# Designs tried in a protein design chat: VH-VL binders against A disintegrin and metalloproteinase with thrombospondin motifs 9 (ADAMTS9). Part 25

Target 1, 201 residues: A disintegrin and metalloproteinase with thrombospondin motifs 9 (ADAMTS9), of Homo sapiens (Human) (q9p2n4r1735to1935)
Amino acid sequence: LPQNCKEVKRLKGASEDGEYFLMIRGKLLKIFCAGMHSDHPKEYVTLVHGDSENFSEVYGHRLHNPTECPYNGSRRDDCQCRKDYTAAGFSSFQKIRIDLTSMQIITTDLQFARTSEGHPVPFATAGDCYSAAKCPQGRFSINLYGTGLSLTESARWISQGNYAVSDIKKSPDGTRVVGKCGGYCGKCTPSSGTGLEVRVL
Key: E = the ipSAE of ESMFold2; O = the ipSAE of OpenDDE; V2 = 0.75 times the mean of E and O plus 0.25 times the DockQ between their complexes.

## First folded at step 16 (VH-VL; framework fv_modakafusp)

Design u04 (from t03 with heavy chain Y104S, light chain S31N; at its last look DockQ between E and O 0.02; V2 from the best seeds 0.00; counts 0 for: pae O 8.3 > 2, off the site)
Fold by ESMFold2, look of step 16:
Structure u04 (fold): chain C 201 residues (1-201), chain A 120 residues (1-120), chain B 107 residues (1-107)
Amino acid sequence: as target 1 above (201 residues)
Amino acid sequence: EVQLVQSGAEVKKPGATVKISCKVSGYTFDDYYMHWVQQAPGKGLEWMGWVDPYSGSTDYAEKFQGRVTITADTSTDTAYMELSSLRSEDTAVYYCARSGYEWSDAFDYWGQGTTVTVSS
Amino acid sequence: DIQMTQSPSSLSASVGDRVTITCKASQDISNWLNWYQQKPGKAPKLLIYDASNLQSGVPSRFSGSGSGTDFTFTISSLQPEDIATYYCQQYSRYPYTFGGGTKVEIK
């Protein structure tokens, strides 16, 4: 069985984008091959739980008084806020790109993302410009259940920005990660040193 | 057209205070941060600190803490940098720079620079 | 503080040459690095943001790459108007810091 999309193209004579079964680390995985008409096809994992469970957000509201963290950090529509953060955006993901050599998710590939508001936001990132008082509102969600993959324990997030803060929760089996990230203004992203490494289940 | 226009050159004696203005136009002043950067003669760039014109919040680099005050006046769309207890080594060009660009904290627009000369 | 080590401190090259400047961060800064050009007597100008994104209106001969700790700035074909000092700048963590600069001259 082929081990990447280039081999699918070469060995099976396929030239069409679509789902193919690949042998990855000794196990069978379903991989979406994109760009099969070119010399550089790309490998994607279709997310079984789809865009409702896989999204990245830069929250667009900013507190009138950024020294506070009202509602014990809960998001409220009736906050004393401005909806004017120009970097705001929301992206949701049907598929994510994977580098099968390194077993890393490529968070900046948005080919199968849908940006429903504002700017595109990379996978596994979040941020805001809401509060200077440890009150993150930006959210991201990762759900790899059913893909045959899980995140390894090595993944870590780093925060950037003024008063940046993050609250990252990982499931023990590596299939779920949720995060709340923000600052004044702040964001979180996977560390370049660890990346988002996955393993075959 | 985004513009940052700084006040003119200053000549000061040691121990004096200088206050440089940075008047903005072409964008909403209190939606973006304003930074100040020092460049001594023949030297590189050194970040001094910033102000959020909306809230008045500031942070300063340790080297300048205690001598620098950065402020913003949203009624005149003007940022200020005040440096006290001037020394000869404070002779430099001072720039204001706006934080900009989408999801980045890049300095996308700069003032023309203000030369401050400190001499006895 | 995050130290930015920029290399070389100066260089001299011919028109048409490929020019490469490097910056090394003392710790992982992801892609939170910008490149500026400063011509003599002028304010700095943003060329590259977030390691690899070309600022609007900047010629395509300029490019950037890298992540983590090692970053590269390239002029693919040096032009006479590219005489300037080039600076990298990290914005991962306070205080924001610049590299020492690279003076580029034409032979």
Scores: ipSAE 0.067, ipTM 0.636, lowest interface PAE 6.8, mean pLDDT 89
Fold by OpenDDE, look of step 16:
Formats: C-alpha cells, structure tokens, sequence
Structure u04 (fold): chain C 201 residues (1-201), chain A 120 residues (1-120), chain B 107 residues (1-107)
C-alpha cells in the first residue's frame, strides 16, 4: 500500500487529485492528494468539521483607549474601538497540509483555506492588537476528529510579541484545541521547535 | 426550545452502580459538550466531568476518576453518567448541563436534576 | 486545580439593598468565570458569563465584574425573587471548579 501521494502515482498510476487511502504509521488513513499531475504531489487531511471548528483569527478591532480591557475581556464588537488593524483576518480550513515524513501539520499552507475577512491567517494561529493589556481577543480552533490523527503532547504554542498572552485548551485525546491569543498586538503560533506534530490514533 | 430531561430518582445500596440519562432536544446534540455536576444535600456544586458527544472524548474530576463514566449516544441524543462503587457520600442530586465546543461557554442549559440516594 | 473562594457564605439583606458577592481564584483565570443562581429544589441558572456579560433574559440588576483572580457579583437592588444561592464557576482550566456558594436571604 502506498505511504504517500507520490507512491500512489507510482503504484496505481494515478494522476488525478483526490482522496486516497495511504498506509501511515501502520494504519490506513484517508489523505487528499493534490498536484498529482506533478512530480511533487502534496498530502492533505480533510477535516470533518471543516470551517465550523477549524479556523484562525487575528482580531481586527483596536480600542480607542489601548490601556483598557473593557467588559472584563469579553469580546464586544460594538466597543469603543476601531476596526482598523491591518493584520487582521479570519481563515477557515477544509483541508490542512501534512508532512508525512515529519508528521507535522504545515500551518502556513492555505491552499484549502478560505479567508472570509482581511488577511489569511495560518492554521492554529491567533492574535490581535485590541489593547496594550492582558486582554486577548484572537481565537483559533482545531478539530482533527474523524481524520485518524491527533496532536501529540509535544505540540506547543508560543506567544509572539512583547507581553502577548495565550490561553489554550486541548482535549484529552488531542483531537481538539482552542486558543485565545493576543494582547499588546501579539499572537500565538505553534512552536517552531517542535512544530505542530500529530500522531495516528 | 432547548431542553435537557434527566431520568428519574434512584435508590441504590452501597457498592452498586447507577446510570443516569440526560436526553436533549431543541438543538444539535453533538454541537455542544455535556457536563455532569454533583450536588450533595445542602452542599455546593461540584463538577464531575464532561463528554464530547461528537468524539466521545471525556475528562473527569480526580475525585471521581475510576468510578465515573460519561458517555453520549448521538443516535438518541442522550448523554449518560454512570457512577460505580457507590458510597453514602454519593447521595446527591446530579445535573447534566451543556456548554459550547470551545470550552469557553457557560452552562447555559441544565437538566432538572436526578436524585440518587445511597443507603444500606 | 484552581480553587474558587467565594465570600460571604451567606448574607441577609433588605429588599432594595445592594448585594455584593466576591469570588477569588487561586490563579489567573482571565475572564473565564460564570455566575449562577440556584433556587431551592431547582437547577442552577446562568446569570453572568465571561465575568461580566449578562445572560439573555436576566434582569439588569444583576452584574459581574473582575478579571484575573478577583471577581465580584452584584445585585443592585435586591428583590424578593432573588432569594437563592449564588455560585461562581471557572472554566479556564480543567477540572472546572465552583465557588462554595453564597446563600442570599431577605430580612
């Protein structure tokens, strides 16, 4: 059985993009092979929940008074604020790219992502410039359930930006992660040291 | 209208097992987590654990680890809480309550509660 | 675990009085705190979510404030129907934990 999309081409003579069953770490997983007409096809995992539970956001509102954290940090779009953060955006994901060699999600691949607002935001990333306070507003959500994959315990997030904060929760089985990140125009991203590593369930 | 309807009162002996159901209606069952909360007579609320109806994932409070099992049946829109090796201290009202998938929502809807009495 | 210390455990006030309940978290929970009202023989009812947001349908006399470790729940003008036990609850970390509750009675 093929272990990657390139082997699918070699073993089956396939040249069309689509879902294929690959043997990954001893188990059959459904993988979407893109670029099958090329010599370097890429592997993607189709997310069962898709856009609803897989998204990344850089919140776009900035408070008029950046020293405040109004409403005790609760998001309120009708705040005394401007929607003028140029780095803001919202991306949702139907598929995510996976490196089957390293078993890491390539968060910056947005081929099967939809950006509904602003600039594209990488997978598993969130941020804001809401205030110069511990008042994070950016959110991200990951749901890998149904894919046969889960995040490993080594998966970590880092805060980028001075005094940036992150509040991240992971489900016991590692299939879901949600995060709230930002503050002081900061963001959270998966650690580059460990990457966003997944395992086969 | 969102409704969480729990099964009726239970009387059990020490060492027995009780299984309480919580049937939901008025919303998509697997779009929300289901939590269980214990309240001993005259005491406060104590979180027991939760289940993700979609994935079946669970987490339990340490106090109940090894004795509690929370499950969800999406075919019947029903969550269950099973508590084994019952003790007199387990005499309490048990509530199911839903929350959002992002683990950031409050318990906005509750069941009516199920009284469990453990006595010799 | 995050401990939620609620104070006072009970209070008695007159109709129209301002009632204040405090909840202290053993660690920073941001604004991930809810307030519930429980009347005798009934299930808890959500009043305030995310520390300060009033749940739909809840009277405006109820309010919440605070962030980090110190939170306050307020009834601006106590009404007879407000006789109940009130609980704070954090959802910042598992396990979720509740305060000990505050029993509110009317003189």
Amino acid sequence: as target 1 above (201 residues)
Amino acid sequence: EVQLVQSGAEVKKPGATVKISCKVSGYTFDDYYMHWVQQAPGKGLEWMGWVDPYSGSTDYAEKFQGRVTITADTSTDTAYMELSSLRSEDTAVYYCARSGYEWSDAFDYWGQGTTVTVSS
Amino acid sequence: DIQMTQSPSSLSASVGDRVTITCKASQDISNWLNWYQQKPGKAPKLLIYDASNLQSGVPSRFSGSGSGTDFTFTISSLQPEDIATYYCQQYSRYPYTFGGGTKVEIK
Scores: ipSAE 0.015, ipTM 0.574, lowest interface PAE 8.3, mean pLDDT 92
ESMFold2 (binder alone), look of step 16: mean pLDDT 93; pTM 0.949

Design u05 (from t03 with heavy chain E102Y F107M Y109V, light chain S31N; at its last look DockQ between E and O 0.02; V2 from the best seeds 0.00; counts 0 for: pae E 12.8 > 2, placed apart)
Fold by ESMFold2, look of step 16:
Structure u05 (fold): chain C 201 residues (1-201), chain A 120 residues (1-120), chain B 107 residues (1-107)
Amino acid sequence: as target 1 above (201 residues)
Amino acid sequence: EVQLVQSGAEVKKPGATVKISCKVSGYTFDDYYMHWVQQAPGKGLEWMGWVDPYSGSTDYAEKFQGRVTITADTSTDTAYMELSSLRSEDTAVYYCARSGYYWYDAMDVWGQGTTVTVSS
Amino acid sequence: DIQMTQSPSSLSASVGDRVTITCKASQDISNWLNWYQQKPGKAPKLLIYDASNLQSGVPSRFSGSGSGTDFTFTISSLQPEDIATYYCQQYSRYPYTFGGGTKVEIK
């Protein structure tokens, strides 16, 4: 069985983008092959839970008084806030790109993402400019359930920016991660040292 | 006044280790990231890595992994970069630089640089 | 790694000339790009952050524009004190990477 989309093209004479079964690390995995009419097709994983459970956000509101963390950090429609953070954005994902050699998600490939507000936001990232009191409002969500993949234990996030903080929660089976990230101004991203590594279940 | 003051020039032999300090004043040290940047003679800038003094988190460029250690001591408001197994290609000026609040991930204040010469 | 291709590598211009420098990113980096000036024998100095925002205290003759993969840096009227090497730098993903630099000289 083929081990990447280029082999699918060679072995089956395939010229169409679509879902194919590949042999990855000794196991079968369903991979969406894109760009099959070219010499450099790309491998994507279709997210079963789609846009509602796979998204990245840079929150656009900033507190009038940034020295506070009101509502015990809960997001409120009636906050004393301004919607003036120009880096704000919201992206949701139907598919994510994977590098099958390293088994890492390529978070910056947005081909199968939709940006519904503001700027594109890479997969597994979040941020804000809400509060200097370590009160993160930006959120991301990852749900790999049903894809045949889980995150490895090596995946970790780094925080960047002033007063930056992250609160990352991983499920025991590695299929679900949620994060709250922000600062004044701050964001979180997967560490380049560990990447966002997955394994085949 | 925000200042980053680096330790003085060093001359080292191949295989040795150098440790450069970057002492901070004029701001709250653990509220900003500290980066280290290499510049070989007549060459461009190359990012080595960073430390978050608040959390202790670090990340390093692949070129330097295994040889570089970046640390922060919040009790003395000093960042350090240690480079081991020195070779002639490591002859360079080394800068520390912080990321600023209004300059989101921009390196807004730099140290004066420390020249390291690696020669036989 | 995100590669930053900076052009030209050097240029020579007269005082008062308009100078334009470009950077191209190997991937979409939105506006997560900074510009630095390095005068001979000195540390780099931040001029422009997030592609287009002028750093405090930087003269208004400096400007930046662009988003995605294509970015430009402009000096509207070159001054003698602008002799320097200029670098773009992306911060979209680690490792952070700089362009190769553009050395600006006076004819």
Scores: ipSAE 0.007, ipTM 0.440, lowest interface PAE 12.8, mean pLDDT 87
Fold by OpenDDE, look of step 16:
Structure u05 (fold): chain C 201 residues (1-201), chain A 120 residues (1-120), chain B 107 residues (1-107)
Amino acid sequence: as target 1 above (201 residues)
Amino acid sequence: EVQLVQSGAEVKKPGATVKISCKVSGYTFDDYYMHWVQQAPGKGLEWMGWVDPYSGSTDYAEKFQGRVTITADTSTDTAYMELSSLRSEDTAVYYCARSGYYWYDAMDVWGQGTTVTVSS
Amino acid sequence: DIQMTQSPSSLSASVGDRVTITCKASQDISNWLNWYQQKPGKAPKLLIYDASNLQSGVPSRFSGSGSGTDFTFTISSLQPEDIATYYCQQYSRYPYTFGGGTKVEIK
């Protein structure tokens, strides 16, 4: 059985993009092969829950008074704030790219992402410029349930920016991760040292 | 070139009201906060307050609360500082100053200052 | 309010000398500190922002350092045109507050 999309081409004579079953770490996994007309097809994982629970956001509002954390840290449209943070954006994901050799998600691949607001935001990334208080507003959500994959325990996030904060929760089975990040115009991203590593369930 | 040009010197009696203007050019007026800073003769700098031209929102130092009003007219790219119930202690040079695009930016461009003299 | 204590209040030095001014915040302001230069009869001019970043167009002989509560402003080689009063200012939160200023003169 093929282990990557290039082998699918070789073994099956396939040239069309689509879902294929590959043998990954000893189990059959459904992988979307893109660029099958080329010599370098790429592997993607279709997210069952799609963009409803797979998104990344850099929040665009910033408080007039940066020392505040109003509404107990909850969002309100009528806040004493402006919505003019130029780095802001919202991206949702239907598919995510996976490197089957390293078993890492390529978070910067946005081929099957939709940016509904502002600038594109990489997978598993969040940030804001909301305040200078411990009041993060940027959000990201990951839901791998139904894909046959889960994040490993080594998957971790780092805060970028001085005094940036992050609150990240991961389900015990590693299929669900949610994060709230920001503060002092900071963000959180997967650690480059460990990457966003996944395992086959 | 970014410029902040303030109105001319004022001479007022105690109890009167003064209104100083600060006209901007060279940038988008409502993208930046406008601050006002007081400097009494031979003294240091004292922050008075700010206005967000986009929303009209303001915040004032407690010392000036109740007497100062900062406004912005986006149709003329002009900010104003009005100080009422003037006292001799209000004799000072008043500066308008633009802070950066975000709240964490410095006051990077200043007006030339307006001298206000309060005397009986 | 955050109190900014600046020292010394005045100093006199020779051309070419290294000049150091200190500023202390009453609480942690991270690196949200600016340094301004004000010449007689003129508006303040921003020299250093975020404690250590040189403003565009400002000579490299000016520098700043520090974080938290203790900050330092330095002129590596004092020039005649540097005669002015220098102020530190925190912009960590409102109200903004300034140090008392340091008057720099040439001997």
Scores: ipSAE 0.049, ipTM 0.658, lowest interface PAE 3.7, mean pLDDT 92
ESMFold2 (binder alone), look of step 16: mean pLDDT 93; pTM 0.945

## First folded at step 18 (VH-VL; framework fv_modakafusp)

Design e01 (from u04 with heavy chain D105Y A106G F107M Y109V; at its last look DockQ between E and O 0.03; V2 from the best seeds 0.00; counts 0 for: pae E 12.3 > 2, placed apart)
Fold by OpenDDE, look of step 18:
Structure e01 (fold): chain C 201 residues (1-201), chain A 120 residues (1-120), chain B 107 residues (1-107)
Amino acid sequence: as target 1 above (201 residues)
Amino acid sequence: EVQLVQSGAEVKKPGATVKISCKVSGYTFDDYYMHWVQQAPGKGLEWMGWVDPYSGSTDYAEKFQGRVTITADTSTDTAYMELSSLRSEDTAVYYCARSGYEWSYGMDVWGQGTTVTVSS
Amino acid sequence: DIQMTQSPSSLSASVGDRVTITCKASQDISNWLNWYQQKPGKAPKLLIYDASNLQSGVPSRFSGSGSGTDFTFTISSLQPEDIATYYCQQYSRYPYTFGGGTKVEIK
């Protein structure tokens, strides 16, 4: 059985992009092979929940008074804030790239990301310039349920920026992660820089 | 259209002070940091510092610390870079460039550059 | 400060050639790296951000990869309009620092 998309080409004579079953760490997983006409196809994992629960956001509102955290930190779009931060963005994901050699999600690959607002935001990344009072508003969500993959314990996030704050929750099984990140200005991103380590369930 | 338009070329004597302006248009001025970058003739790019027009906060490279002052005037959507105690090695093109604060991805819009010549 | 070592300092290639430039950071900068293109007499232009993301409006022949300390910039098929000097730049820590640049010419 093929272990990557290049082997799919070799073993099955396949040349079209699409879903294929690959043997990954002893289990069959459904992998989307992209660039099958090339000598360097890439592997992607189709997310069952897609856009609804796999997204990254840089929140665009900034409080008039950055020393405040109104509404006990809850997002309110009718806040006393500037609402025209054009550097903000919202991206959702149908597929995510996986490096099968390192077993990491390549979070910076946006091939199958859809940016519905503002600028593209990498997977598993969030940020804002909302406040300096530990009041993060940027969000990200990861749902790997149904893919056969989960994040390992080594999958961590770092915070960057002034007064950066992150509140990240990961499910015990590693299939679900939600985070709020922000600062004045701040963001959170995977700590490794190469992506998020995953394992086969 | 987003634009950064810098002031014209300057010729100064050693020991003098130069102040370059960078006027922005096409976007909200204080939604982005403004950086200044130096490029000596035939040389590479060197980051000088930035200003946050929103807060007025600044940070400078150590090389220029004590001689450079970067400011932002939100009433005119103009950033300034002032360099004092000019030396011959300060002869260079100076660029302003915007970014979306520290978590931004890069300097995505640049001014056209301002040539400063320091000679006796 | 974080030193960025860029290689080569210059190269000459033919139209259609694959061009690769490398950038090495003196310490781990994760993916906090940008690539810029500067044509003669012009201001730099952002091509790649966060090591591998293509800036809007930039041709797909440009790409970037790497994380940590080692990064690569690639032009898959060199075009005449690509004559320029290319720079890497880290934004992991202040002060921001640039590589020394790579001058790309056409044979």
Scores: ipSAE 0.007, ipTM 0.530, lowest interface PAE 9.0, mean pLDDT 91
Fold by ESMFold2, look of step 18:
Structure e01 (fold): chain C 201 residues (1-201), chain A 120 residues (1-120), chain B 107 residues (1-107)
Amino acid sequence: as target 1 above (201 residues)
Amino acid sequence: EVQLVQSGAEVKKPGATVKISCKVSGYTFDDYYMHWVQQAPGKGLEWMGWVDPYSGSTDYAEKFQGRVTITADTSTDTAYMELSSLRSEDTAVYYCARSGYEWSYGMDVWGQGTTVTVSS
Amino acid sequence: DIQMTQSPSSLSASVGDRVTITCKASQDISNWLNWYQQKPGKAPKLLIYDASNLQSGVPSRFSGSGSGTDFTFTISSLQPEDIATYYCQQYSRYPYTFGGGTKVEIK
């Protein structure tokens, strides 16, 4: 059984993008092989719960009074805000790229993402410029359930920026992560030292 | 070693089209965006647009919209920039430059530049 | 489009001097700003990304700071090989835009 998309191309004579079963760390995983007409096919994991549960956001509203955290931190369309943060964006993901050698998610590959507003936002990242009062509004969500993969405990997030804050919650089995991130202005991303490493369940 | 090698200098008449190539080596071509940047004589740098070599998606600065076409050929690991309806103000050095998908990084590797001269 | 206003347009300084270049954005760009060095006849070289992070292999005499709309690039002790034009560039949103450049010379 092939262990990567290049082996699928070579061993099976396959030339079409699509789902293939690969032997990864002793388990069969369904991997989407993209770019099969090229010399550099790429491996993707199709997200069973899709783009409604897998997204990244830089929130576009900024409070008129940044010293507040109104509504107990709840998001409201009728806030005393301006919708003018130029770095804002929202990307949702049907598939994510994985490096099968290192077992790391490649968060910056947006090939199977849709950016519906503003700038592209990498997987597992979020931010805003909403409040200096530790009131994060930017959100990301990861749901790997059903893919055969989970995040390892080594996955960590870092926050950067003025008054930057993050609230990251991971499920015990490593299949779900949600985050709220922001500042005045601030963002959160996976740490470059840990990356987003996954294991086969 | 990562390299971006551009095609040679061009001399063109007004109204013509130029197509500049940028061949990459030392990295996986379709893992990075490719940008094109113009530098007119005595002027600063000006971003023209980009291509995602994997998907073929592009975006262009409004100043060049309608005249520029940026493409990528993953079978030869080569990006192209085509500028049509040339005029004397298009006399410049043109650079290709790569960037990652991370919006925290800039253009970290540049081609050597291609001089285009537009004259009657 | 986001306008980047860079100053001064040129400067002369002695070897060992501290050199400061400023860049102002017409809109809030957070810290999504790069600094490039361009030596005569050469392509630009990335020195600093995200306003303050030094690119690998770049000497520690180069630094950057700022956020929002006001950014500063500093050479702590000017060296002869630092003769170049320096550009800021925002990447907060398309189109990417550059400052007008600062030509640095040795007195």
Scores: ipSAE 0.007, ipTM 0.459, lowest interface PAE 12.3, mean pLDDT 87
ESMFold2 (binder alone), look of step 18: mean pLDDT 93; pTM 0.944

Design e02 (from u04 with heavy chain Y54W; at its last look DockQ between E and O 0.38; V2 from the best seeds 0.00; counts 0 for: pae O 9.2 > 2)
Fold by OpenDDE, look of step 18:
Structure e02 (fold): chain C 201 residues (1-201), chain A 120 residues (1-120), chain B 107 residues (1-107)
Amino acid sequence: as target 1 above (201 residues)
Amino acid sequence: EVQLVQSGAEVKKPGATVKISCKVSGYTFDDYYMHWVQQAPGKGLEWMGWVDPWSGSTDYAEKFQGRVTITADTSTDTAYMELSSLRSEDTAVYYCARSGYEWSDAFDYWGQGTTVTVSS
Amino acid sequence: DIQMTQSPSSLSASVGDRVTITCKASQDISNWLNWYQQKPGKAPKLLIYDASNLQSGVPSRFSGSGSGTDFTFTISSLQPEDIATYYCQQYSRYPYTFGGGTKVEIK
């Protein structure tokens, strides 16, 4: 069985983009091969739960008083805020790129991301300029359930920015991660520049 | 189109103060940080500090602490860099540069630069 | 402060050559690294952000890689218009710091 999309081309004579079964670390996984007409096809993982549970957000509201954390940190769009942050955005993901050599999710690949608001946001990334009072509002969500993959223990996030704070929770099985990130202004992103390390379940 | 337009060249004596302006257009001024970068003749780039036009908050490199003041006027969409107690080594081109908040904090747009010459 | 050691300080290559520049951080900066191009008498221009992301409008012959402390900038096929000085810059911590620059010339 092929181990990557290039081998799919070689072994199967395939030239069309689509879902293929690849042998990844000893298990058969369904991988979407993109660019199969080229000499350098890329591997993507189709997310079963798609847009609803795989998204990244830079929240666009900024408190008039950045020293506050109103509503005990709960988001309210009717807040006393500036609501015209042009750098804000919301992206959802149907597929994510995976480097099968390093077993890393390439979070910066946005080929199959849909930006419904504002500017595109990388996978597993969130931020805001909401407050300097430890009141993060930006969100991201990852759900790898059903893909055959899970995040490893080495998959971590870093916070950056002024008064940056992050609250990130990962499920015990590594298939689910949710995070709130923000600051004045702040963000969270994967700690590794190569992406998020995954393993085959 | 995003534009950062800086004020013209300055010639100053040692001990004097210079104030450079950076007027922006094509985007919401206070939605991005404004940074200042120094480049001495034939030398590399050196970060001086930033201002948040929204809050007025600033941070400066230690090298310039006490001599530099960065401000932003949201009514005119203009950032300023003031450098006091000028020395000959302050002779350089000074750039303003925009950066985002939550994304890459890369300087994606730059002013054209302002040459400051300090000589007796 | 985080020191950025850039190498080489200068290089000369032929049109079409592959050019590689390295940048080493004194501590782990994850992927918080940018690459800029500065042509003589002009302001720097952003080419790569977050270590490996190509800035919009930048030719695909430019690329970046690396994470942690070691980073690489590559021009796959050097063009005449690429004559410039290139700088890496970390934004992991204040103060932001730049590499010393690499002057790229054509033989």
Scores: ipSAE 0.011, ipTM 0.544, lowest interface PAE 9.2, mean pLDDT 91
Fold by ESMFold2, look of step 18:
Structure e02 (fold): chain C 201 residues (1-201), chain A 120 residues (1-120), chain B 107 residues (1-107)
Amino acid sequence: as target 1 above (201 residues)
Amino acid sequence: EVQLVQSGAEVKKPGATVKISCKVSGYTFDDYYMHWVQQAPGKGLEWMGWVDPWSGSTDYAEKFQGRVTITADTSTDTAYMELSSLRSEDTAVYYCARSGYEWSDAFDYWGQGTTVTVSS
Amino acid sequence: DIQMTQSPSSLSASVGDRVTITCKASQDISNWLNWYQQKPGKAPKLLIYDASNLQSGVPSRFSGSGSGTDFTFTISSLQPEDIATYYCQQYSRYPYTFGGGTKVEIK
């Protein structure tokens, strides 16, 4: 069986984008091959739970008084705030790109993302410019269940910004990660040193 | 379209105070941070701090803490940097700079600079 | 505070040469690093943001790469108008800090 989408072209004579089974680290993995009409097809993983459980958000509201954390950090649309943060965005993901050599998710590939508000937001990334009182509102969610992949324990998030905070929760099996990230203004993203590494289950 | 216009050059004595203005046009003043950057003659760039014009919140580099005050006046779309207890080492060009934002905190627009000379 | 160590402090190269400037952060800053060009008597100009993204209107001979702690800025073919001082700047944590600068001249 082929080990990447380029081998799918060579070994199977395939020229159409679609789902193919690849042999990765000794296991079968279902990979969506995109760009098959070219010499540089790309490998994607279709997310079984889709966009409702796989999304990234930069929250668009800014508190009028950034020194407070109203509602014990709960989000409310009727806050004393402005929805004017120019970096705001919400992206949801049907598929994510994977580098099969490094087993890294390429979080900045948004080819199979839908941006329903504002600017595109990379996978596993969140932020806001809401509060200086450690009150993050931006959210991301990862659900790899059913894909044959899980995140390794090495994944770390790093934060940027004044008053930046992150609250990252990982499931023990590495298939679920949720995060709240923000600051005044702040964001979080997977560390460049660890990346967002996956293993085949 | 976007412009940051700073007040003119100043000559001050040691121990005095200087207040530099940065008037903006071509964008919504309240929506972006305004930063201040010092450049001593023949030297590199040094970040001094910022203000959020909307809230008035600030943060300062420790080197300048206690001597710098950065403010914003949203009625005139003007940011200010005030540096007190001036020393000869404060002779520098001072820039205001806006954080340019798509998704990056980069300084995409700068004022023309204001030369402050602190002498005898 | 995050220290940015920029090398070299100056260089002289011929028109058409490949020029490489490096910047090392004292800790992991992901890709939260910008590059600026400053010509004499002028304000700095943003060239590259987030380590590798070219600002609009910047010629393609400029590029950046790196992540974590080690970053590289490259001019693929030096031109006379590229005579300037170049600065890296981290924005991962306050205080934002700049490298010491690299003065580029044509010999």
Scores: ipSAE 0.070, ipTM 0.643, lowest interface PAE 6.4, mean pLDDT 89
ESMFold2 (binder alone), look of step 18: mean pLDDT 93; pTM 0.948

